# Ledger of designs, part 2: miniprotein binders against a2bj90

Target 1, 235 residues: a2bj90
Amino acid sequence: MSRSARRKTSALNTVLRVVEVFASIQGEGPFTGTYSVFVRLAGCNLRCPFCDTRYAWSLEAGKPLGVEELVEEIARYEPSLVVITGGEPLLQRHPLNSLVEGLESLGLRVQLETNGILPAPARDEQLWRVYHVVSPKDVPVRVPGAKLHPSWVDYARATGRAWFKFLVANEQHVREVAEYVAKLGIPRSRVYIMPLTPEKLDMKELLELHSRIASLAVKWRLNFSPRLHLLVQLP

## First folded at step 2 (miniprotein)

Design b3a
Amino acid sequence: SDTVRLTIEFRGVSPEQAEEIRKWAEEVAKKYNLRVEIEETPDGTLRVTFEGVSEEVAKRIAEEAERKFRELGVEVRIEFEKDGKTVTIRVEK
ESMFold2 (binder alone), alone request of step 2: mean pLDDT 78; pTM 0.771

Design b3b
Amino acid sequence: SDTVRLTIEFRGVSPEQAEEIRKWAEEVAKKYNLRVEIEETPDGTLRVTFEGVSEEVAKRIAEEAERKFRELGVEVRIEFEKDGKTVTIRVEKGSPEEAEKIAEEIRKLLEE
ESMFold2 (binder alone), alone request of step 2: mean pLDDT 67; pTM 0.627

Design b3c
Amino acid sequence: SPEELAKKIAEEAKKRGYDTVRLTIEFRGVSPEQAEEIRKWAEEVAKKYNLRVEIEETPDGTLRVTFEGVSEEVAKRIAEEAERKFRELGVEVRIEFEK
ESMFold2 (binder alone), alone request of step 2: mean pLDDT 75; pTM 0.684

Design f11b
Amino acid sequence: SDEFKKRFEEVVRKMEELIRRYEETGDEKYLEEALRLAEEAVRLARESGDPELIVRALSLLVHVLQLLYRLTGDPSYLEEARRVMEEARKIAEEH
ESMFold2 (binder alone), alone request of step 2: mean pLDDT 87; pTM 0.876

Design f11c
Amino acid sequence: SDEFKKRFEEVVRKMEELIRRYEETGDEKYLEEALRLAEEAVRLARESGDPELIVRALSLLVHVLQLLYRLTGDPSYLEEARRVMEEARKIAEEHGDPELIAKAEELARRLEEL
ESMFold2 (binder alone), alone request of step 2: mean pLDDT 83; pTM 0.832

Design f11d
Amino acid sequence: SDEFKKRFEEVVRKMEELIRRYEETGDEKYLEEALRLAEEAVRLARESGDPELIVRALSLLAHVLLLLGREEEARRVMEEARKIAEEHGDPELIARVLETEAEIAEFKG
ESMFold2 (binder alone), alone request of step 2: mean pLDDT 83; pTM 0.826

Design f11e
Amino acid sequence: SDEFKKRFEEVVRKMEELIRRYEETGDEKYLEEALRLAEEAVRLARESGDPELIVRALALLAHVLQLLGREEEARRVMEEARKIAEEHGNPELEARVLELEARIAREKGDEEEARRLEEE
ESMFold2 (binder alone), alone request of step 2: mean pLDDT 76; pTM 0.717

Design f11f
Amino acid sequence: SDEFKKRFEEVVRKMEELIRRYEETGDEKYLEEALRLAEEAVRLARESGDPELIVRALALLVEVLALLYRLTGDPSYLEEARRVMEEARKIAEEHNLPELAERARRLLEEIEK
ESMFold2 (binder alone), alone request of step 2: mean pLDDT 82; pTM 0.827

Design f15a
Fold by ESMFold2-Fast, scan of step 3:
Structure f15a (fold): chain B 235 residues (1-235), chain A 115 residues (1-115)
Amino acid sequence: as target 1 above (235 residues)
Amino acid sequence: SDELRELSEEVKKIAEEMKKLIEEFRKTGDLELLKKFMELAEKLIKIAEEALKLAEEAGDEELIERIRELVKRIEKAMEAAKKALENPDDPEAIEEFIKLAEEVIEYLKKLIEKL
């Protein structure tokens, strides 16, 4: 469809509350090392004690931007990947589907980062066609109010477009993750463990933590996600 | 006094342990750490009661007022911890607890420096 025709058929609410848009390298998950544009949406349905983006918790933290304007801004970066993150981006589900439609029409690859509390995409959503990195907060760190919606496991099996990324500090956490994913039937090939990084680590401590968690990933036969942007001092 | 100095050393150790617990709780969200915080808070109240008795014997009215304020702050933090434990689905209750716990730790640090 033409851009004009798609605009006319898009949802009436086509405004997103956006905290920031910036170019960087994806530092985490299955697309680590990819030149990306990050779109941080406002609002979150959790208050994780370890959250490093507390400034995005309120919807009021986001500036209202039209989907068409946002698509044009993203496209100017000529990214290999568009990372839509937040807060929790699925809180703005309706206009988010319109954003995804616009980005896909330009041939841009899209990855959503979500806490997985809200349901996975349905087959008739534009979000069904893009990649998802789900970060459950019910294990091992046990954030109050967090519970992975079971539809994410079904979505991962049906599409092959979801991965599950867990924050871990030690081997006991890795054991808990292994038990959790086995119980839910999540294939190990779709599981990433990532270092839970305290605010006060220096670069030597940060590298040592990465080394320890990576070694545990090998031992437990899980994928490892660094926090590469922290190691190379990018946003 | 030598007795106040000894109590001050015990308070210093508890303040450092509380600080480590809150740092770990910020990293893990483990509600068992709130129970440990409450146990340390109960020990602090007993030490504060002992310190209050010594301050009263010395006629140190400024120290008496500061110790009473400390007890009030500890009690507020304990109430917030209890609410967080009873309402683990309420992120605002969790954040209020962290705020009040950190205020207790900071107040303890300043109180010790003045002893």
Scores: ipSAE 0.000, ipTM 0.162, lowest interface PAE 17.6, mean pLDDT 82
ESMFold2 (binder alone), alone request of step 2: mean pLDDT 85; pTM 0.841

Design f15b
Amino acid sequence: GMEEEVKKIAEEMKKLIEEFRKTGDLELLKKFMELAEKLIKIAEEAGDEELVKRIEKAMELAKKALETGDPEAIEEFIKLAEEVIEYLKK
ESMFold2 (binder alone), alone request of step 2: mean pLDDT 82; pTM 0.768

Design f16a
Amino acid sequence: NEEVRKAFEEVLRATEEFHRLLREGDSLEEVEKQFKKVIEAMDRLIEVARKNNDPELVEFATRMKKLFEEMFELFKKGDPEKLKELFEEIKKIGEEFRKKFL
ESMFold2 (binder alone), alone request of step 2: mean pLDDT 78; pTM 0.741

Design f1a
Amino acid sequence: SELKELIEKLDELIRKLQELVDEFIRTGDEEYLDEAEKIAEEILRLSEEALKLAKEQGNDELVKLAEEVAQLAEKILEIIKKLRELFRKGDKEEIKKLLEELKKLTDELIKLVEEAEKR
ESMFold2 (binder alone), alone request of step 2: mean pLDDT 80; pTM 0.790

Design f1b
Amino acid sequence: DELIEKLDELIRKLQELVDEFIRTGDEEYLDEAEKIAEEILRLSKEQGNDEVAQLAEKILEIIKKLRELFRKGDKEEIKKLLEELKKLTDELIKLVEEAEK
ESMFold2 (binder alone), alone request of step 2: mean pLDDT 78; pTM 0.755

Design f1c
Amino acid sequence: SPLDELIRKLQELVDEFIRTGDEEYLDEAEKIAEEILRLSKEQGNDEVAQLAEKILEIIKKLRELFRKGDKEEIKKLLEELKKLTDELIKLVESGDPEAIKKAEEILKRAEEI
ESMFold2 (binder alone), alone request of step 2: mean pLDDT 77; pTM 0.740

Design f1d
Amino acid sequence: SEELEKLAELIRKLVELVDEFIRTGDEEYLDEAIKIAEEILRLSKEQGNDEVAQLAEKILEIIKKLRELFRKGDKEEIKKLLEELAKLTDELIKLVE
ESMFold2 (binder alone), alone request of step 2: mean pLDDT 82; pTM 0.803

Design f3a
Amino acid sequence: DPEIEKVIKEVLELVKRAQELIKQGKPEEAAKVLAEAGRLLAEAARKHNSPELAKEAIKVLREAVRALKEAGDEEKARKLIEEAEKLIEEFKKKF
ESMFold2 (binder alone), alone request of step 2: mean pLDDT 80; pTM 0.775

Design f3b
Amino acid sequence: DPEIEKVIKEVLELVKRAQELIKQGKPEEAAKVLAEAGRLLAEAARKHNSPELAKEAIKVLREAVRALKEAGDEEKARKLIEEAEKLIEEIKKLLEEG
ESMFold2 (binder alone), alone request of step 2: mean pLDDT 71; pTM 0.651

Design f4a
Amino acid sequence: SREELKKEFEELIKRAVELFEQLLKGNIDELVEEFLKVLKRLIEIAKELGDPELVKRLEEIYKRAEEAFKNGDTEEFRKLLEEAKELMKELVEK
ESMFold2 (binder alone), alone request of step 2: mean pLDDT 74; pTM 0.688

Design g1
Fold by ESMFold2-Fast, scan of step 3:
Structure g1 (fold): chain B 235 residues (1-235), chain A 108 residues (1-108)
Amino acid sequence: as target 1 above (235 residues)
Amino acid sequence: SDEEKLKELFDRAVELLNKAIELSKKGDYEEALKYLKEFLETVKEVLELAKKLNNPELIDYALKLLDHAIEVLERALELLPDDPEIAELLEEAKKLKEEAEELLKKLS
């Protein structure tokens, strides 16, 4: 490769397309209740029917931000957790590794939210060292094009830094999740079921749905993830 | 010479495509697309010089490179179906393939 091409490639690896940066409480998964800064990256490799963030689907929805500027913006919030989400953040993998490096250098805890279609981090990536919540869309919701990359199971076993979070609406969905994770050899301790929430639920309906899915989690010996931000009306 | 320039452009096209494939396998589609754009522009120049030099072998090699680029773009479009840039590059790559196929038939 020529020196000029290397310089161009390096520069491209330091810019992320960012939809929004905001402070809130992590409402989902193993870090529920944590004061967090959310970094929503643009672009997604799925078109889920129940997606809450359709505005992030296009890469063009994001503003180009340098990694250094983004790290400084995040640091001003003094968060207990930085949640990198999207779209699908692994679509911007190389500059994302640079972002993670910058955040880790400040001692900030980082969690990635991913649909798990793209491969899990390799040992030489900065992403290898952070937490990952993988939200497969192939079971039970069966989104077209969704297929969990098998490397995520290996990554979870090797590092203990990945959990698998599944959207469920009923007991049949939970049964399908239980069969799926058993076949893949994913420990139940790494599995969360979370309510699949239609857009137009009132607060009573939302609470009833959470209660029903939580009861199923107890019955099936799986972890339960709420959507706490919806219950407390935070972003 | 035109022969030397053609060799340099072809080598550059191969380099660009290999980088795009590497980045695509890592899931870095934004970066891969930048290399694919430069690849397609380089292939256009390769085809123009191959026409001028009446070199069907290089046109055949360019077709093979375009096939690989189309595979990468088709995969990217499956993963990002609403990205207009991927769709546009895929159409451009398919059009170049059709042009190269027609040219190869005329020269062979």
Scores: ipSAE 0.000, ipTM 0.174, lowest interface PAE 20.0, mean pLDDT 81
ESMFold2 (binder alone), alone request of step 2: mean pLDDT 84; pTM 0.825

Design g10
Fold by ESMFold2-Fast, scan of step 3:
Structure g10 (fold): chain B 235 residues (1-235), chain A 103 residues (1-103)
Amino acid sequence: as target 1 above (235 residues)
Amino acid sequence: SPEVEELWRRVEELVREAERLLEETGDLEKALELLDEALRLAEEHGLPELMARILLLKAKVLARMGRYEEALEVLKKAYELAKESGDEELAREIEELIKELES
């Protein structure tokens, strides 16, 4: 390795490209309703046609922040939960492990949101110890390039710290999700279905969509995730 | 974003053409140029997994050219980046190739 390449590798270990840091309520998944600080990391390995955060796709959308500086900024919010999200946070895996270590040293609870294409944490990673909400893009509408890494199923079974969240628009989508998780051996208790929300829904349409998907969750014996922040008009 | 789509498209195009040249034993110097450009883009965007994959291909090209010492140095860098990114399958592939070239 050249001297210049070693300097770049070192920078990747201590600096995160961050799009935004803000306080809100976690609107999705198992921690719905929790006062949270959201840390949106830059960069993504997918180009989902229904993506709500296209502004985070590029690493250049993020500002370089040192791990210690970012930990201090997060701590000022005094959150009950730190949600690390973005495009795909695991693209910045090494400095992300350092961030998690810093946050845990302060006693802060951490949740990662990931598309699950990159491998699940290894036992020697700080990321092994935190919560993960995995959003596979394999089903029901396959995004080109998307494939859930099989290690996520093993991680979920070994730790009980992963859940799988699927965007669904109709009952056929729910059927496909149910078949997918059964085939992979994912327990239904670890599965959430969530409304696939087109960008231009009025509030009545949004509520009706939530009602329909929640009813399907009951019918198919799966957990339901709202998009609560959309219903209460929070970021 | 057009910038984001352009980055992934450019890297994919560069890597795909370099792979074609390697498979056909074509212009290997050109393959190196393409991979160096792809590596530069991946480095600018801080993508260690992508850097590891590009370096693995570069090492294969260097080995095909008989430049084994350079291939080994490139593979060792690729191994570190693959381990850093958590891609255990890629790390194993790189480790096996290092063993082959060292023997």
Scores: ipSAE 0.000, ipTM 0.130, lowest interface PAE 18.9, mean pLDDT 80
ESMFold2 (binder alone), alone request of step 2: mean pLDDT 87; pTM 0.874

Design g11
Fold by ESMFold2-Fast, scan of step 3:
Structure g11 (fold): chain B 235 residues (1-235), chain A 103 residues (1-103)
Amino acid sequence: as target 1 above (235 residues)
Amino acid sequence: DEKFEEVKKLLDEAFRLYNETGDPKYLDKAIELALEAIKIAKELGNPEYEVRAKSLLAGFYAEKGDLETAIKLLEEALEIAKKHNLPLAKEIERMLEKLKEEL
């Protein structure tokens, strides 16, 4: 059909701004414990599209990398999972679809981490077929301007490939999350609560916080996400 | 002021289209508009506008991989920001530190 040849040729003209690529263990969400390669894409906050900090975003972006070069670099790690993260990966939506196509062609599993402000994938995007962990910033610790795009709930229902992950510090936060997901019709099986960790905690405090939030997850019948990388001191 | 804000609006739109499409023509357009914004800022004698426009231009050159030009523009912007006690000076210093490490 030559469709793959056409897509391959298109990808040659596609560039991503990449901050870092490294191997680690996925510490969060539904794939916790998986040997992964992390790809951090450059990206600033789209909640303020005219923000002057976009130049800082470009400076922190690291290297412009072609999609083919990036696919080859990722493949050398032989990962069980490719985690695409950043500030907001969907800011580079067009080249990101090309990257996903390249990774899928190698049989690699892909997970995106997104704040959910930009729309969910459409059926004709390569992104439609991969996993998404959506971290809404509108609850429980509300960030001004953060609003989950409603298409993410439709995408989760249609595909079963989206989960929603919330940072929580106490039971009141969990209650607010439970109300939020019920209002939007998000199944509890697709919801993770994760400890909101202050910048400096010793290991005993970190374990105690994990224990408290995990106990709340059991009480409220929600899934629990650790921050495993913090507990085992990986990046 | 009206001219500067009009050009900045067009610049922001071009950069948004670059981010959405990845098409380098929009980045080139953003650079052209940033240069025009610097010119207008100088004509208005507004150092805050000049610093902001130069910082945006530096970011666009960094996107193109021209780190030397980006550093030079940020150093110029920092000198102006310090001279006029502008709040952006600290952010520019931080960006210069990161960019110089990369080059």
Scores: ipSAE 0.000, ipTM 0.159, lowest interface PAE 12.8, mean pLDDT 80
ESMFold2 (binder alone), alone request of step 2: mean pLDDT 83; pTM 0.812

Design g12
Amino acid sequence: SLRERIEEILRKFEETGDLKYLQEALRLIAEAARDSGDPELVRLAIETAIRLARETGDPELLRLAAEVVARIARESGDEEAVRRAAEIVKEIIKISGDEEARKIVEELL
ESMFold2 (binder alone), alone request of step 2: mean pLDDT 65; pTM 0.489

Design g2
Amino acid sequence: SEEVRKLAERIRELMKEFIETGDLSLLEEAIRLAEEMVKLAEETGDEDAIKEAKHAKEIVEEALKAFKEGDPEKALELFKKALELTIELLERT
ESMFold2 (binder alone), alone request of step 2: mean pLDDT 72; pTM 0.641

Design g4
Amino acid sequence: DPKIEELLKRYEELAKEFLETVKKAIETGDFEEAERLLEEFKKLSEEVAEYAKKHNLPEVLEKMKETVEKIEKIFEEAKKYHEEGNPEKAKELLEEAIKLFEELIKELEEIAKK
ESMFold2 (binder alone), alone request of step 2: mean pLDDT 72; pTM 0.619

Design g5
Amino acid sequence: SLEEKIKEMIEEFKKLAKELIERGDLEKFKELAERFIKEAEELAKKFPEYAEQIKQAAELVKKAVEAILKGDKEKAIELLEEAAKIFEEIAKEMGDEEAIKLIEEFKKRLE
ESMFold2 (binder alone), alone request of step 2: mean pLDDT 76; pTM 0.745

Design g6
Fold by ESMFold2-Fast, scan of step 3:
Structure g6 (fold): chain B 235 residues (1-235), chain A 109 residues (1-109)
Amino acid sequence: as target 1 above (235 residues)
Amino acid sequence: NEELKKLIEEAEKLFEEGKRLEEEGRLEEAAEKYKEAAELFLKAAELAKELGDPEKAAEYYYKAGMAYHLAGDPEKAEEMFKKAAELAEELGNEELAEKAREALERLKK
C-alpha cells in the first residue's frame, strides 16, 4: 500500500458502525442484573430465524462513530458494565480493540456478546482482557453456517473470561447442549441455558417458560440465564 | 460470453475482498470494494440482458443490490432490487422475486 493509503486506513480503523447506544439492565448471562450501557454494532454474519435485532444485520444500519467519541458517550452513562453486542461485533474487530482499550483506560468493565464463528481473541489483542459471552448457533438451534470456532474453548480454559450461552426450548435441546459441551470439553460451570422466547408470549407464558428452563438447568447441572429485561419490560 | 464471464469473475473477487476487509475492521476500504463490485454486477446484468439472458440479468441485478447495500448506497440498492424483482416476476422466478422484495422491505428499516 502507499504511504497515503496506509495513513488513511489507520485513521479509518478507529471508526465503528453503531446502531444504538442505550442504558438498561443486563438481563442475560453471568452479569444478570447489572446496570449496563449497551453498544449495538452493525453487521452480522448469520441470519437467525429467531433474531429479534434484524435491524442490525446490515453494516448500513450503523452510524459511523469515532472510537474516542463513542468512549465519551458511554462514559457519560457511568455504567457498571459496558455490553458490546450487535449483529456480530467481531466483524469490526480492529476498531473494536481500540474501543476496548479506551473503555479499559477509564476502568470500565466490558462484556462482548458474540456468536463465536470468528476466532477468539489472541493474547496481544485488548479483547483478550475482557469478558465474553459466546452464543453458539450450531447447537441446538442449528443455524446454517454457524460453526463455533474451536479457539473459544481454548480461550475459556486459558482465561476464565468466556461463557457459553445456549437458546433452548425443551429438554431435547438441553440434552443436545450437554452432549455438545461434553464433546468440546467445555466445563459445565461455563455453560448457560436460556429460554428461546417467541416474540408473542404474554407475561404468564414468559414466566412459565423461564420456570421450565430453569428446572431443566437444575436437572442437568447447568447454569440458567433468564431474559430478565423481558420480565421487567426494559429494552 | 467472454466479456460477461470476465465482469462476473472480477465482481465476485471484489466482493470477497470487501468481505475480507470488513472482517479486518477496514470498513471504508470494504465499502470501496463493495461499490466496485456493485458497479461490475450492474454492468454484467445489463450485458446479460443485451445477450438475451434475462435470468442471469435478474440474478446480477440482485447481486448488485446486495453490494450497493453493503457499500452504504441504499438508493442504488433499492433501484437494483426493484429491477431484480420486476424481471424475476416476468420470468416466473418466484424465489428470486421474493428474495428481492424481502431485501426491499429490509431497506426500509
Scores: ipSAE 0.000, ipTM 0.124, lowest interface PAE 19.7, mean pLDDT 83
ESMFold2 (binder alone), alone request of step 2: mean pLDDT 87; pTM 0.865

Design g7
Fold by ESMFold2-Fast, scan of step 3:
Structure g7 (fold): chain B 235 residues (1-235), chain A 97 residues (1-97)
Amino acid sequence: as target 1 above (235 residues)
Amino acid sequence: TDEERLRELVKKALEAMEKGDYEEAIKLLEEALELARKIGNKEAEASALSYLAQLYAKQGDFEKAIEYLKQALEIAEEIGDEELKKKIEEQLEELKK
């Protein structure tokens, strides 16, 4: 085969296990309120007790989709942001880099949501060039087996393209987050606290929780992430 | 002997795991796996694969963990170790969840 045929065949063989693709508004983190396409990849390296997306935990939950086909599907939505989430997207790191390359070639902004257990991107990865929201699970909620890989702090300092988002229920949680990020040398400007929402809250309770956590963010001089999609009843 | 070296490698690997030194534990268990295969110790081979799967899962490499557990399951079936087979099946189901 010629080099062109080999390259085409290699690209066609790059496959991701995808649970779902849908348009919504990014409800969390630094890009809250942005019209986005969400790409949920299968597989996860954690079993969080508060997880909203348990259906994505298994790699078997994902259907195989070629990178080129997925790029075309995403492009049809004309999104302001592509959110790649999961499970844990970095479990499919090789084809994920190919997806990012395809999306960047179209001028699309990409954000990865990750638990930060696996290493941050290396400089020669396409993932080095996109935004990352890292959700450490070693504090304050203390998920067994969760430990933030130290390379994420270095990546955040080197690129300015990573933020750290923590689920909090009360002021003690916020204090633990503040101590954690100070110890690791994470700049406060890169830190978001977000309400830990139980599934049985009514709208009034949900608003009151958001108000309390937002007030704590002001008090502790951290950024606040809502869960906007819950407030406006979107996926 | 090779059997004594194998036991020492496994002992050091378990000590590294207890200390949270997962990179050292993986290195030691990969050496133990190679030695177990060389001397034909199927029980040690399956055990090393099972421990490697646990460590790779802890490091977030679920694909490699599943691969190692499937290999360990085939060996457990080959040697007729029903207790080991049950434990490996439980580990596989936990990763699928």
Scores: ipSAE 0.000, ipTM 0.086, lowest interface PAE 23.4, mean pLDDT 80
ESMFold2 (binder alone), alone request of step 2: mean pLDDT 82; pTM 0.769

Design g8
Fold by ESMFold2-Fast, scan of step 3:
Structure g8 (fold): chain B 235 residues (1-235), chain A 108 residues (1-108)
Amino acid sequence: as target 1 above (235 residues)
Amino acid sequence: GSLEELFKEFEKITKEMIEHIKKAMEAAKRGDEETAKKHIEEALKLSEKLLEIARKAGSPELEKLARHLHETIKEMKEAFEKGDFERAEELMKEIEKTVEEIKKIIES
């Protein structure tokens, strides 16, 4: 078999396990407020006690979809941003690179949400060229097995295309985040703190929590991420 | 250890397990039942270690694949004992398929 025939066969066989595809507003991070299509990939390498998407933990929760088919589905929404999330999307790294290639070919802006346990993209990956919001779970929330891969800090410095988004409940958590990012050499301009929301909060409690964490962001000179979709009751 | 360390250990043990399965099949085909039994039993022990590592890694998908490997290797041992090499070859294909799924998860 020739190299060209092998490359064609490999491309045609690229498949992702997809839990859901839906349009909404990005509620978190540096692109908050952007009309987006969310692509939730199946599988996760963590079991966070505060996880809102436990239904995506197993790879078997995902429907197999071809990359070309998925690109066409996403394009029909005419999004300003494609948010690839999960579970942990880097568990499906090879077909994910093919998806990113297809989306970029259409001029679509792509953002990946990742827990940062698996290595950052290498220069020869399509993933090198897209935006990444890294949500470490080792600090301050102390999820077992959740050590941030050091290559994400190097990737952020090299590209300017990574931000670090931390779940925080109180000022002690913010202090721990500030110490953590200083030790790793992550600029404060690349750091977001976001409210750690317990399962059942009424709207008044949710707004009060957002207000407290936002005030701490100002005090500590960090960026603030809301959970806007929760405040406006979108998926 | 770190998640990366657990994944590297998982990959190492998977490769070692596959080598034992291959040696068991070769021995079984030449009628060396004692050598076949030794290697298939070692493969079963290694699949039990894979299950333990998958649990420590907090990966239900790796845990399911490790359990499937254990059951498939157990059936392969029974096939060798019965001299059913057609069944053993079918089970080998199932093992290879499961190992490819494991590789995709770990190499991601």
Scores: ipSAE 0.000, ipTM 0.080, lowest interface PAE 25.3, mean pLDDT 82
ESMFold2 (binder alone), alone request of step 2: mean pLDDT 87; pTM 0.870

Design g9
Fold by ESMFold2-Fast, scan of step 3:
Structure g9 (fold): chain B 235 residues (1-235), chain A 105 residues (1-105)
Amino acid sequence: as target 1 above (235 residues)
Amino acid sequence: DLDKEIEELIKKAEELLKKGLELGDPELIKEALELFKKAVELAEKHGRPDLAAKALLGIAKALFALGDTEEAVKYAEEALKIAEKAGLEDVVKEAKELIEKIKKA
């Protein structure tokens, strides 16, 4: 009878704070080149100095949208992939599970982009069933407070539905990534290195950076992620 | 603007709690508790887990001040769970410190 305070999750399970919804091409990771709808959720638990979406840092930056309304909006685009990103989408975990349930009911393929600080999905979450691209910010870019939660490695081994995408600027960064993933037991087949792009590169500089990082991926036997949307000037 | 109403409600409740503790006035603390409870209900309905976590932490502090130690721990643990899910590092730290303080009492 003397029980824990009851969780009132009805509204928290049905309302998301959404910054933007738009159609584009997935430019990064294992699904590069896929026609996608991007759902940017508000709120972030990091303050990365290289962040290009600072406008999404606060939960207040997001418009409250019902899960059913959002599912209908996404469906109108008829996407091959729904990319849920942010900020940090796992900050809104409870309504996010409801969104995933709605999207899967329509047969839509879902990919979550996360910094991996918050725990990986549990087996009883709808999020357990979708694809995850985890972008650690502790190595090599050393963002304060950005420690990868160890459950993500277990989740990747258990499900085969997680990949790890690292921002790199040079060969020393790639070496640190290789040591990090070896220590954690992450297979190279699940590791992507991606160019860390400074704010104002011209197209020639951007291509040269991509070429350099791609060459390092070959040398170190890791997968390469472009930032394709930057190369083709899409959002 | 419901967001501003919830934030003002929490701010008012925090001011009443602080005053009640300074004056040793349990009636002001009870008033703060009622406002925190209203803030939780509105924050949940409006999809603001950050405000819900802060208000739940306020409920825990008020209950602890009133000597309801067992209920205070329950509310602080609920605030901690929501704050961890929402990545609210400041609230997570405060909730953990409060739980430790209550358990030592």
Scores: ipSAE 0.000, ipTM 0.153, lowest interface PAE 21.1, mean pLDDT 83
ESMFold2 (binder alone), alone request of step 2: mean pLDDT 86; pTM 0.852

Design n3
Amino acid sequence: SEFEERFREVVEKMKELIERYKKTGDEKYLREALELAEEAVRIARESGDPKLIVEALLLLAEVLHLLYEATGDPSYLEEARRVAEEALKIAEEHGFPELAERARRLLEEL
ESMFold2 (binder alone), alone request of step 2: mean pLDDT 91; pTM 0.925

Design t1a
Amino acid sequence: DSEEIKKLVAEALRLIAEALRLAKEGDPEKARELLEKAIELLRKALEIARKLGDEELIKRVEELLRAAEELLKILEKLGVDEETIKRLIELAKELLRRAYELLEKK
ESMFold2 (binder alone), alone request of step 2: mean pLDDT 75; pTM 0.736

Design t1b
Amino acid sequence: DSEEIKKLVEEAKRLIEEAERLAKEGDPEKARELLEKAIELLRKALEIARKLGDEELIKRVEELLRRAEEELKELEKRLKEQ
ESMFold2 (binder alone), alone request of step 2: mean pLDDT 83; pTM 0.805

